# Ledger of designs, part 1: VHH binders against Iron-regulated protein A (irpA)

All scores and structures are predictions.

Target 1, 312 residues: Iron-regulated protein A (irpA), of Synechococcus elongatus (p12608)
Amino acid sequence: LITNQTIQGFVDQVVVPSYVSVAAGATQLEQALQTYQQAPTAANLEAARQAWRVARDRWEQTECFAFGPADSEGFDGAMDTWPIDRQGLKTAAAQPVEQREDSRKGFHAIEELLFAATEPTLSDRQHLVILATDLTKQAQGLVTRWQQASDQPAYRSVLLSAGSTDSAYPTLNAAGTEIVQGLVDSLSEVASEKIGGPLETQEPDRFESFVSRNTLSDLRNNWTGAWNVYRGQRSDGVAAGSLQQRLQQQHPVIAQQLDQQFATARQALWAIPEPIETNLASPRGKVAVLTAQTAIAAVSDTLERQVLPLVQ
Unless a header shows other numbers, all headers, positions and changes below count from the first letter of the chain; Kabat numbers aren't used for antibody chains.
ipSAE, averaged over its two directions, is called F for ESMFold2-Fast, E for ESMFold2 and O for OpenDDE. V2 adds 0.75 times the mean of E and O to 0.25 times the DockQ between the complexes of E and O.
[cut] stands for letters that were removed.
The coordinates of atoms that the task and the answers printed are left out; those that the model quotes come from them. Centres of patches stay.

## First folded at step 1 (VHH)

Design a1 (framework vhh_8cml_1)
Fold by ESMFold2-Fast, scan of step 1:
Structure a1 (fold): chain B 312 residues (1-312), chain A 122 residues (1-122)
Amino acid sequence: as target 1 above (312 residues)
Amino acid sequence: EVQLVESGGGLVQPGGSLRLSCAASGFTFSKYAMGWFRQAPGQEREFVALISWSGGSTDYSDSAKGRFTISRDNAKNTVYLQMNSLKPEDTGVYFCARGYRYSKGWYPFDYWGQGTQVTVSS
């Protein structure tokens, strides 16, 4: 099922452009927070909050391929640890960010200082710039690790060399397994933890981006990222050599089922009233959230039970 | 009846190594994240290491980074903690814990082992 074109499209049409978009978003957030620090107006605060949402949304689209450098070299931990150490964050302002625990930096540390109060204090504004500068460094570092050789090969080259001697991926199917497993893991996490956790506890503050009320956007972007990987590109249509096209050619019944399940999951996620955090309080809202959980779990289950065996 | 049984603890000198094991039973091991925590005498329990249910993602406390490695064998329902360059400050009871499907920082662990003692002294 997996060809060189499948891997190349995954890397060059989805992964690298997504990380480049994250780095651009982090840079824009850093600039917005610098502007807000210099001129702490309501308009500049709102601009900084919107810049955080944009950067967060782009990051959430990358969760389905958080293997390789994002995982093994600590980028994901540095950028997106949750829950944060809320008490430790308030006292960490004087500590160099590179010496901090992961729970005292990254997207959710910025979220806490930027959204928890009606407006940040002077100390918070100074701290936000430090955190955003580090987030930008992490995001740019992740792009660099995928695109440029250093003391290690560029990770783009590692994946594209699947099946060659000394590759971390000894066969094309080993690379395919990594890609499909990423989809399974990401969507399973959405259904069982991101949605399932709040549903089990009945506590709205168990939604990951509760402080900013961004959780529904996180989930929608998790779906979008998985859909991009499946179709092999970020633009409309089906890319040549994509997992979707290969399944349509070789396993059309599985392809039809999966295409329908992705569509059903999208419909369910976009039907949830915003913000998702308020939906546990009403029968209609709870049904919408449960419907989305079931639909997303179905996509993950089909990928694990029917697609994963085809790439092993 | 979820059961987690730790083993591999013992007495080592500073700079030494130990490999801890946690044997899991009573649930579908491959669907759960697993973590290691420790508790020093008179202290609260602290996080040490976490591994996703697939084994594709790991996370470490600052004190463990570069010295400890968490791994798992889903065929054997076992999670491991390889501890190198041990320090007296690493002394404590080490606990294995079951977590839900891994996401970075998702730490509601619902089942815990009884612990295995690690003592680092000359």
Scores: ipSAE 0.006, ipTM 0.285, lowest interface PAE 10.1, mean pLDDT 88

Design a10 (framework vhh_8cml_1)
Fold by ESMFold2-Fast, scan of step 1:
Structure a10 (fold): chain B 312 residues (1-312), chain A 123 residues (1-123)
Amino acid sequence: as target 1 above (312 residues)
Amino acid sequence: EVQLVESGGGLVQPGGSLRLSCAASGFTFSHYAMGWFRQAPGQEREFVALISGSGGKTDYSDSAKGRFTISRDNAKNTVYLQMNSLKPEDTGVYFCAKGHRYGSYWSRAFDYWGQGTQVTVSS
């Protein structure tokens, strides 16, 4: 099922452009927070908050391929640990960010200081710049790890060498397994923990981006990222050699089922009233969230039970 | 709220054994990788062992391989570290840690830590 074109498209049409977009978003957020620190106006605060949402949304599209450097070299943990340690964040202000626990830096540490009910203090504004500088460094580092060789080969080259001698991926299917497993794990996390956790406790503040009210956007971007990986590109259409095209050619029944399940999950996610956090207060809202959970879980289950065996 | 409570530490002679336990609460235990780390006096915290949410995957530091075994009982929300052939250099505070994301074994990123349990290997 997996060809060299499948892996090439995954890396060059989805992964690398996505990380480049994240780094650009993080840089914009850092600049907005520097501007806000220099001139703490309501307009500059709103601009910084919007820049955080843009960077966050882009990051959420990468969760389905958090393997490799994002995972093994700690970028994901440094950028997006959740839940955040709210009590520890205050004591972390005097510590170099690289010496902090992951729960005291990254997107959600910035979220806490930027979106808290009270306006950021002078100390908060200074701390926000430090956190955003680290986030930008992490995001740029992740781009560098995929594109450039140093004391380790570029991870782009590692994946593209799948099936070659000395590759970490001994066959094309080994790379395919990594890709499909990423989809399974990320969509399972969305259904079982990101949505399932708040549903189980009935506590709106258990939604990951409750403080900013960005959780629904997080979930929609998780779906978008998985859809982009499946179809092999970020623009509209089905890329040549993509998992979707290969399944349509070799396993059309599975492809039709997956195409419909992705569409059903999209409809369910986009039908949830904004912000998602308010939906636990009503039977109608709970049904909308449960419908989305079920639809996302169905995509993950089909990928695990029907697609994963095809790439072994 | 997430809580991790370690137990089972103590004083043991070189060549002895200890079993550490970590009781977890406040999250869906089976969905998260769990790890053990240690910190000796004057040293940085170091990785010891890791287990996936299902228990199907484990990993160990070079110093732990062949001597330590990590395991978990998802019905009891508990992760264990069986430590055999203990050496004086194994002395330190042992910390239980929760993986930062559901379903990810490979992240090696941890977001919650227990307060630690002291292990002393000495006569």
Scores: ipSAE 0.006, ipTM 0.286, lowest interface PAE 9.5, mean pLDDT 88

Design a11 (framework vhh_nb_b201)
Fold by ESMFold2-Fast, scan of step 1:
Structure a11 (fold): chain B 312 residues (1-312), chain A 122 residues (1-122)
Amino acid sequence: as target 1 above (312 residues)
Amino acid sequence: QVQLQESGGGLVQAGGSLRLSCAASGFTFSKYAMGWYRQAPGKEREFVATITSGGSTYYADSVKGRFTISRDNAKNTVYLQMNSLKPEDTAVYYCAARSWYTPRLSAEYDYWGQGTQVTVSS
């Protein structure tokens, strides 16, 4: 099922452009927070909040491929640790960000200060700039690790070397397994933890982006990222050599089932009343959330039980 | 602390069998793909077998039909059953765990055990 074109498309049409998009979003957030710090108007606060949502949404599209440098070199931890250490964040304002625990920086540390406070103090605004500067550094670093060799090979090259002797990916199918397992794990976590946790306890503050009320957007972007990986590109259509095209050619019944399940999951996620945090307990909201949980779990199940065996 | 500990290596005659075990701790075993690699003196490390979190298996051509990889998620253990052993199978065998999407982990994406020696003699 997996070809050199499948791996190259995954890296060059999905992963790298997604990380470049994240870095651009982080840079825009940093600029918006610098503007807000200098001129703390309601308009500048709203602009900074919107810039955070854009950067967060782009980051959430990368969760299905958070292996390699994102995991092993600590970028994911530095950018997206949750829950945050709220007490430690308050006392760490003057501490160099590079020396902080991951729970005191990143997207959710920015979220806590930017959305939790109705009127951020001067100290909060200064702290937000420090946090955003670090987030931008992390995001740009992740792009660099994928595209440029240093004392380590570019991770793009590591994946593209799949099947060569002593490769981290000893066969093309080993790379395919990494890709498919990423889809399985990310969608399983959406259904069982991100949706399932708050749904089971009926506690909306268990949603990850509760403070900003961005959780539904997070979930929708998790679906979008998985769909992009499956199709092999971020633009409309099906890329040559993609998982979807290869399944259509070699396993058309599985492809048809999976295509329908992705579509059903999309419909269910977009039917949830916004924000999910305030609609969880409503009769309409509860049904919509349960429907989305079931639909996302079905995609993950088909990938694990029917697609994963084909890439081994 | 992440740990992989191999056992079951040793000396065996050509045509014999050995079963290697790798006990894993410090991570969510069921979400990881597990693999076996080997390295003979003076040669580069080579792939032997892998088993995914879903239980599907993949083998190097040199061992296909002779070796079987399996896992027991309840025991956090991966196994390599080696049958019809040849002198060319002599190597240090390494257990490896491959990190998948688990964005809240701070651990390395590839974990390796210390290795276990397998010697196949005449």
Scores: ipSAE 0.000, ipTM 0.144, lowest interface PAE 14.6, mean pLDDT 86

Design a12 (framework vhh_8cml_1)
Fold by ESMFold2-Fast, scan of step 1:
Structure a12 (fold): chain B 312 residues (1-312), chain A 125 residues (1-125)
Amino acid sequence: as target 1 above (312 residues)
Amino acid sequence: EVQLVESGGGLVQPGGSLRLSCAASGFTFSSYAMGWFRQAPGQEREFVALITGSGGSTDYSDSAKGRFTISRDNAKNTVYLQMNSLKPEDTGVYFCARVPKYSSGWRTPYYFDYWGQGTQVTVSS
């Protein structure tokens, strides 16, 4: 099922452009927070908040391929640890970011200082610039690890060498397994933890981006990321050599089922009333959230039980 | 299937040390962050420490910072908690737990998907 073109498209049309987009978003957030620090107007606060949402949304599209450097070199932990240490965060402003626990930096540390109060304090504004500078460094570092060789080969090269004798991926199917497992794991987590957790406990603050009310956007971007990986590109259409095209050619019944399940999950996620955090308890909101959970779980289940065996 | 087995608990005097081990099986260990939680009688489980899959990042509770060290040996599928300068307040059942893939640094028991049965640590004179 997996060809060299499948792997190349995954890396060059989805992963690398997605990380480049994250780094651009982090840089824009850093700039917005620097502007807000110098001129703390309501307009500049709103611009900074919007820049955070854009950067966060782009990051959420990468969660289905958080293997390799994102995991092994600590980028995911540094950028996206949750829940945040609220007590430690506001008192840690004097502590160098590189010496901090992951729970006192990254997207959710910025979220806390930007959104928890009506207006950040002077101390918060100074701290936000420090956090955004670190987030930008992490995002740029992740791009560099995928594109540029250092004391280790670029991770792009590691994946593209799949099937060679000395590769970390000894066969094309080994790389395919990593890709499909990423889809399974990320969508399973969305259904069972990100949605299922708050749904089961009826505690809206269990939604990951509760403070900013960005959770529904997180979930929608998790779906978008998975859909991009499946299609083999971020633009419209089905990429040549993509998992979707290969399934359509070799396993059309599985492809039809999976295509329909992705579409059903999309419809269900976009039907959830905004914000999800305040609508969870309403009868309509609860039904919509449950419907989305079931639809996303179905995608993950089909990938695990029917697609994963084709690449193992 | 997925199994987590803790060991190394016991009875120690205040100021003593213990090293807890958690042997993992049934999954690709290096791909998952691992954590330690503890629970005293009549209390909720509290977070102690977390380590990412590669070991590249760690996170500690305030009560554990400076006294406890979390580490892992991916070749042996084992995560460790080295506990120094133990206090009576550290008494409890210590649980090893797995973090769902793509979700690192989680501090609430709710977000860990697999748990060991626990190992008892008692600090008393």
Scores: ipSAE 0.000, ipTM 0.357, lowest interface PAE 11.1, mean pLDDT 88

Design a13 (framework vhh_ozoralizumab_d1)
Fold by ESMFold2-Fast, scan of step 1:
Structure a13 (fold): chain B 312 residues (1-312), chain A 122 residues (1-122)
Amino acid sequence: as target 1 above (312 residues)
Amino acid sequence: EVQLVESGGGLVQPGGSLRLSCAASGFTFSSYYMYWVRQAPGKGLEWVSEISSSGSTIKYPDSVKGRFTISRDNAKNTLYLQMNSLRPEDTAVYYCAKSRGYYKTLNYMDVRGQGTLVTVSS
């Protein structure tokens, strides 16, 4: 099922452009927070909040391929630790970011200072610039790790060398397994933890981006990222050599089922009333959230039980 | 560098209890699923318990369900396994492990520590 074109499309049309997009979003957030620090108007605060949402949404599209450098080299931890250490964040402003625990930096540390109060304090505004500068450095570092060789090969090259004698991926199917497993695990986490956690506790603050009320957008972008990987590109349509195209050609029944399940999950996620955090308060809202959980879990289950065996 | 340091193992009689700890460093502990896995003498790795990043989702195989309790303290970067009603077949080296990213699948976890030996013998 997996060809060199499948792997190249995954890396060059989805992963690398997504990380480049995240780095651009982080840079825009940093600029917006610098502007807000210099001129702390309501308009500049709203612009900074919007810039955070944009950067966060782009990051959430990358969770289905958080293997390799994102995991092993600590980028995911540095950028997206949750829950944060709220007590420690208050005293961390004087501590160099490089010396901080991950729970005192990244997207959710910025979220806390930017959204928790009606207006950030002067100290918060100064701290936000420091945090955004680090977030930009992490995002750019992740792009560099995928595209440039250093004391380690560029991770792009590691995946593209799948099947060669010295590769970390000894076969094309080994790379395919990594890709499909990423989809399985990220969608399963969305259903069981990101949605399942709040449903189990009935506590709205168990939604990950509760402070900003961005959780529904997080979940929608988790779906979008998985859909992009499946289709082999970020633009509309189906890329040549993609998992979707290969399944349509070789396993059309599985492809039709999976295509329908992705569509059903999308419909369910986009039907949830905004913000998702308010849906636990009503029977109708709970049904909408549960419907989305079930639909997303179905996508993950089909990928694990029917697609994963085709690439092992 | 990811580092996991297990402790709390020892010799215990059947029916006894032990509490294992795993001190994690080098990664954002609160962002990852954590696992306890064990390897009995002459056998392969066996999954013992799974806990989500927030602690809200916990799973056990039938072999330890009702006897073992996994928990975590994200503020202290520490994972725990409370083992009650221990049996001779629980004798193994116990390892803690993290998911590779947001991965939940056991097959993609990394075992990083030296483990802690648990011997259940009369």
Scores: ipSAE 0.000, ipTM 0.248, lowest interface PAE 11.5, mean pLDDT 88

Design a14 (framework vhh_enristomig)
Fold by ESMFold2-Fast, scan of step 1:
Structure a14 (fold): chain B 312 residues (1-312), chain A 120 residues (1-120)
Amino acid sequence: as target 1 above (312 residues)
Amino acid sequence: EVQLLESGGGEVQPGGSLRLSCAASGFTFSNYAISWYRQAPGKQREWVSTITSGGKTNYAESVKGRFTISRDNAKNTLYLQMSSLRAEDTAVYYCARLSRGYFPSYFDYWGQGTLVTVKP
């Protein structure tokens, strides 16, 4: 099922461009927060908040391929630990960011200081610049780890060498297994944790981006990222050699089922009223959220039970 | 026949540690996400932690930083390392394999549970 073109498309058309996009978003957020710190106007605050949403949305599209450096070298932990340590964050400004626990930095630490109050304090504005500078370094570091050799080979090269002797991925199917497991893990987490947690407790503040009211956008971008990986590119259409095209060629019944399940999940996610945080308690909101959870779980289930065995 | 069997529960003092185990049989353990749930007296069953087939871990807010979920695919065993235990952690702990995350199904499998009591 998996070819060299499948792996190359995954890396060069989805993963690397996505991480480059995240790094650009983090850089823009850092610049917006520097501008806001120097000139704390309402307009500059809104620009900084918008820049955070853009960077967050781009990051959420990468969660389905958080294997490798993002996981093993701590980038995901440094950028996206949740929940944050709110009490520790208030005193963390005195600590070098490199010495902080992951719960006192990253996207959600920035979210807390930027969105929790009507406007950040002077100390919050100074702290936000420190946090955004670190976020930018983490995001650029992740791009570098994928594209450039150093004391370790570029991770792009590791995946592209799949099937060669002495590769970390001894067969093309080993790389395919990594890709499909990423999709399974990401979509399972969306259904069971990101949606399922707040549904189970009926507590809207259990939604990950509750403070900014960005959770629905997070979920929609998790779907978008998985869809991009499945179809092998971030632009419209089905890429040559993509998992979708290969399934259509070799397992058309599974492909048709999965295509329909992705479409159903998209429709369900985009039908949820905004913001998800204030709609959880309503009967209509609860039904829409449950419908989306079921549809996303179905995609994950098909990938795990029917697609994963084809690449093992 | 799918079976999940929990062990390792017992009595501990506040601030203590316990390691729970769940032995799985009757399915290809490495292909499934497996979860820990708990139920305190008079309360509804609540989710504690999940580990996916790929090894990604997730935790309930109340246990994050104190509990660590792990798996040993060679032994078909799931673990929950619990530290800094509190009175509120007193519950029967269940191992679960859910076919669709939190979506209820006749294919969902639950263990019999193991009791953890945190007492002064």
Scores: ipSAE 0.000, ipTM 0.158, lowest interface PAE 18.5, mean pLDDT 87

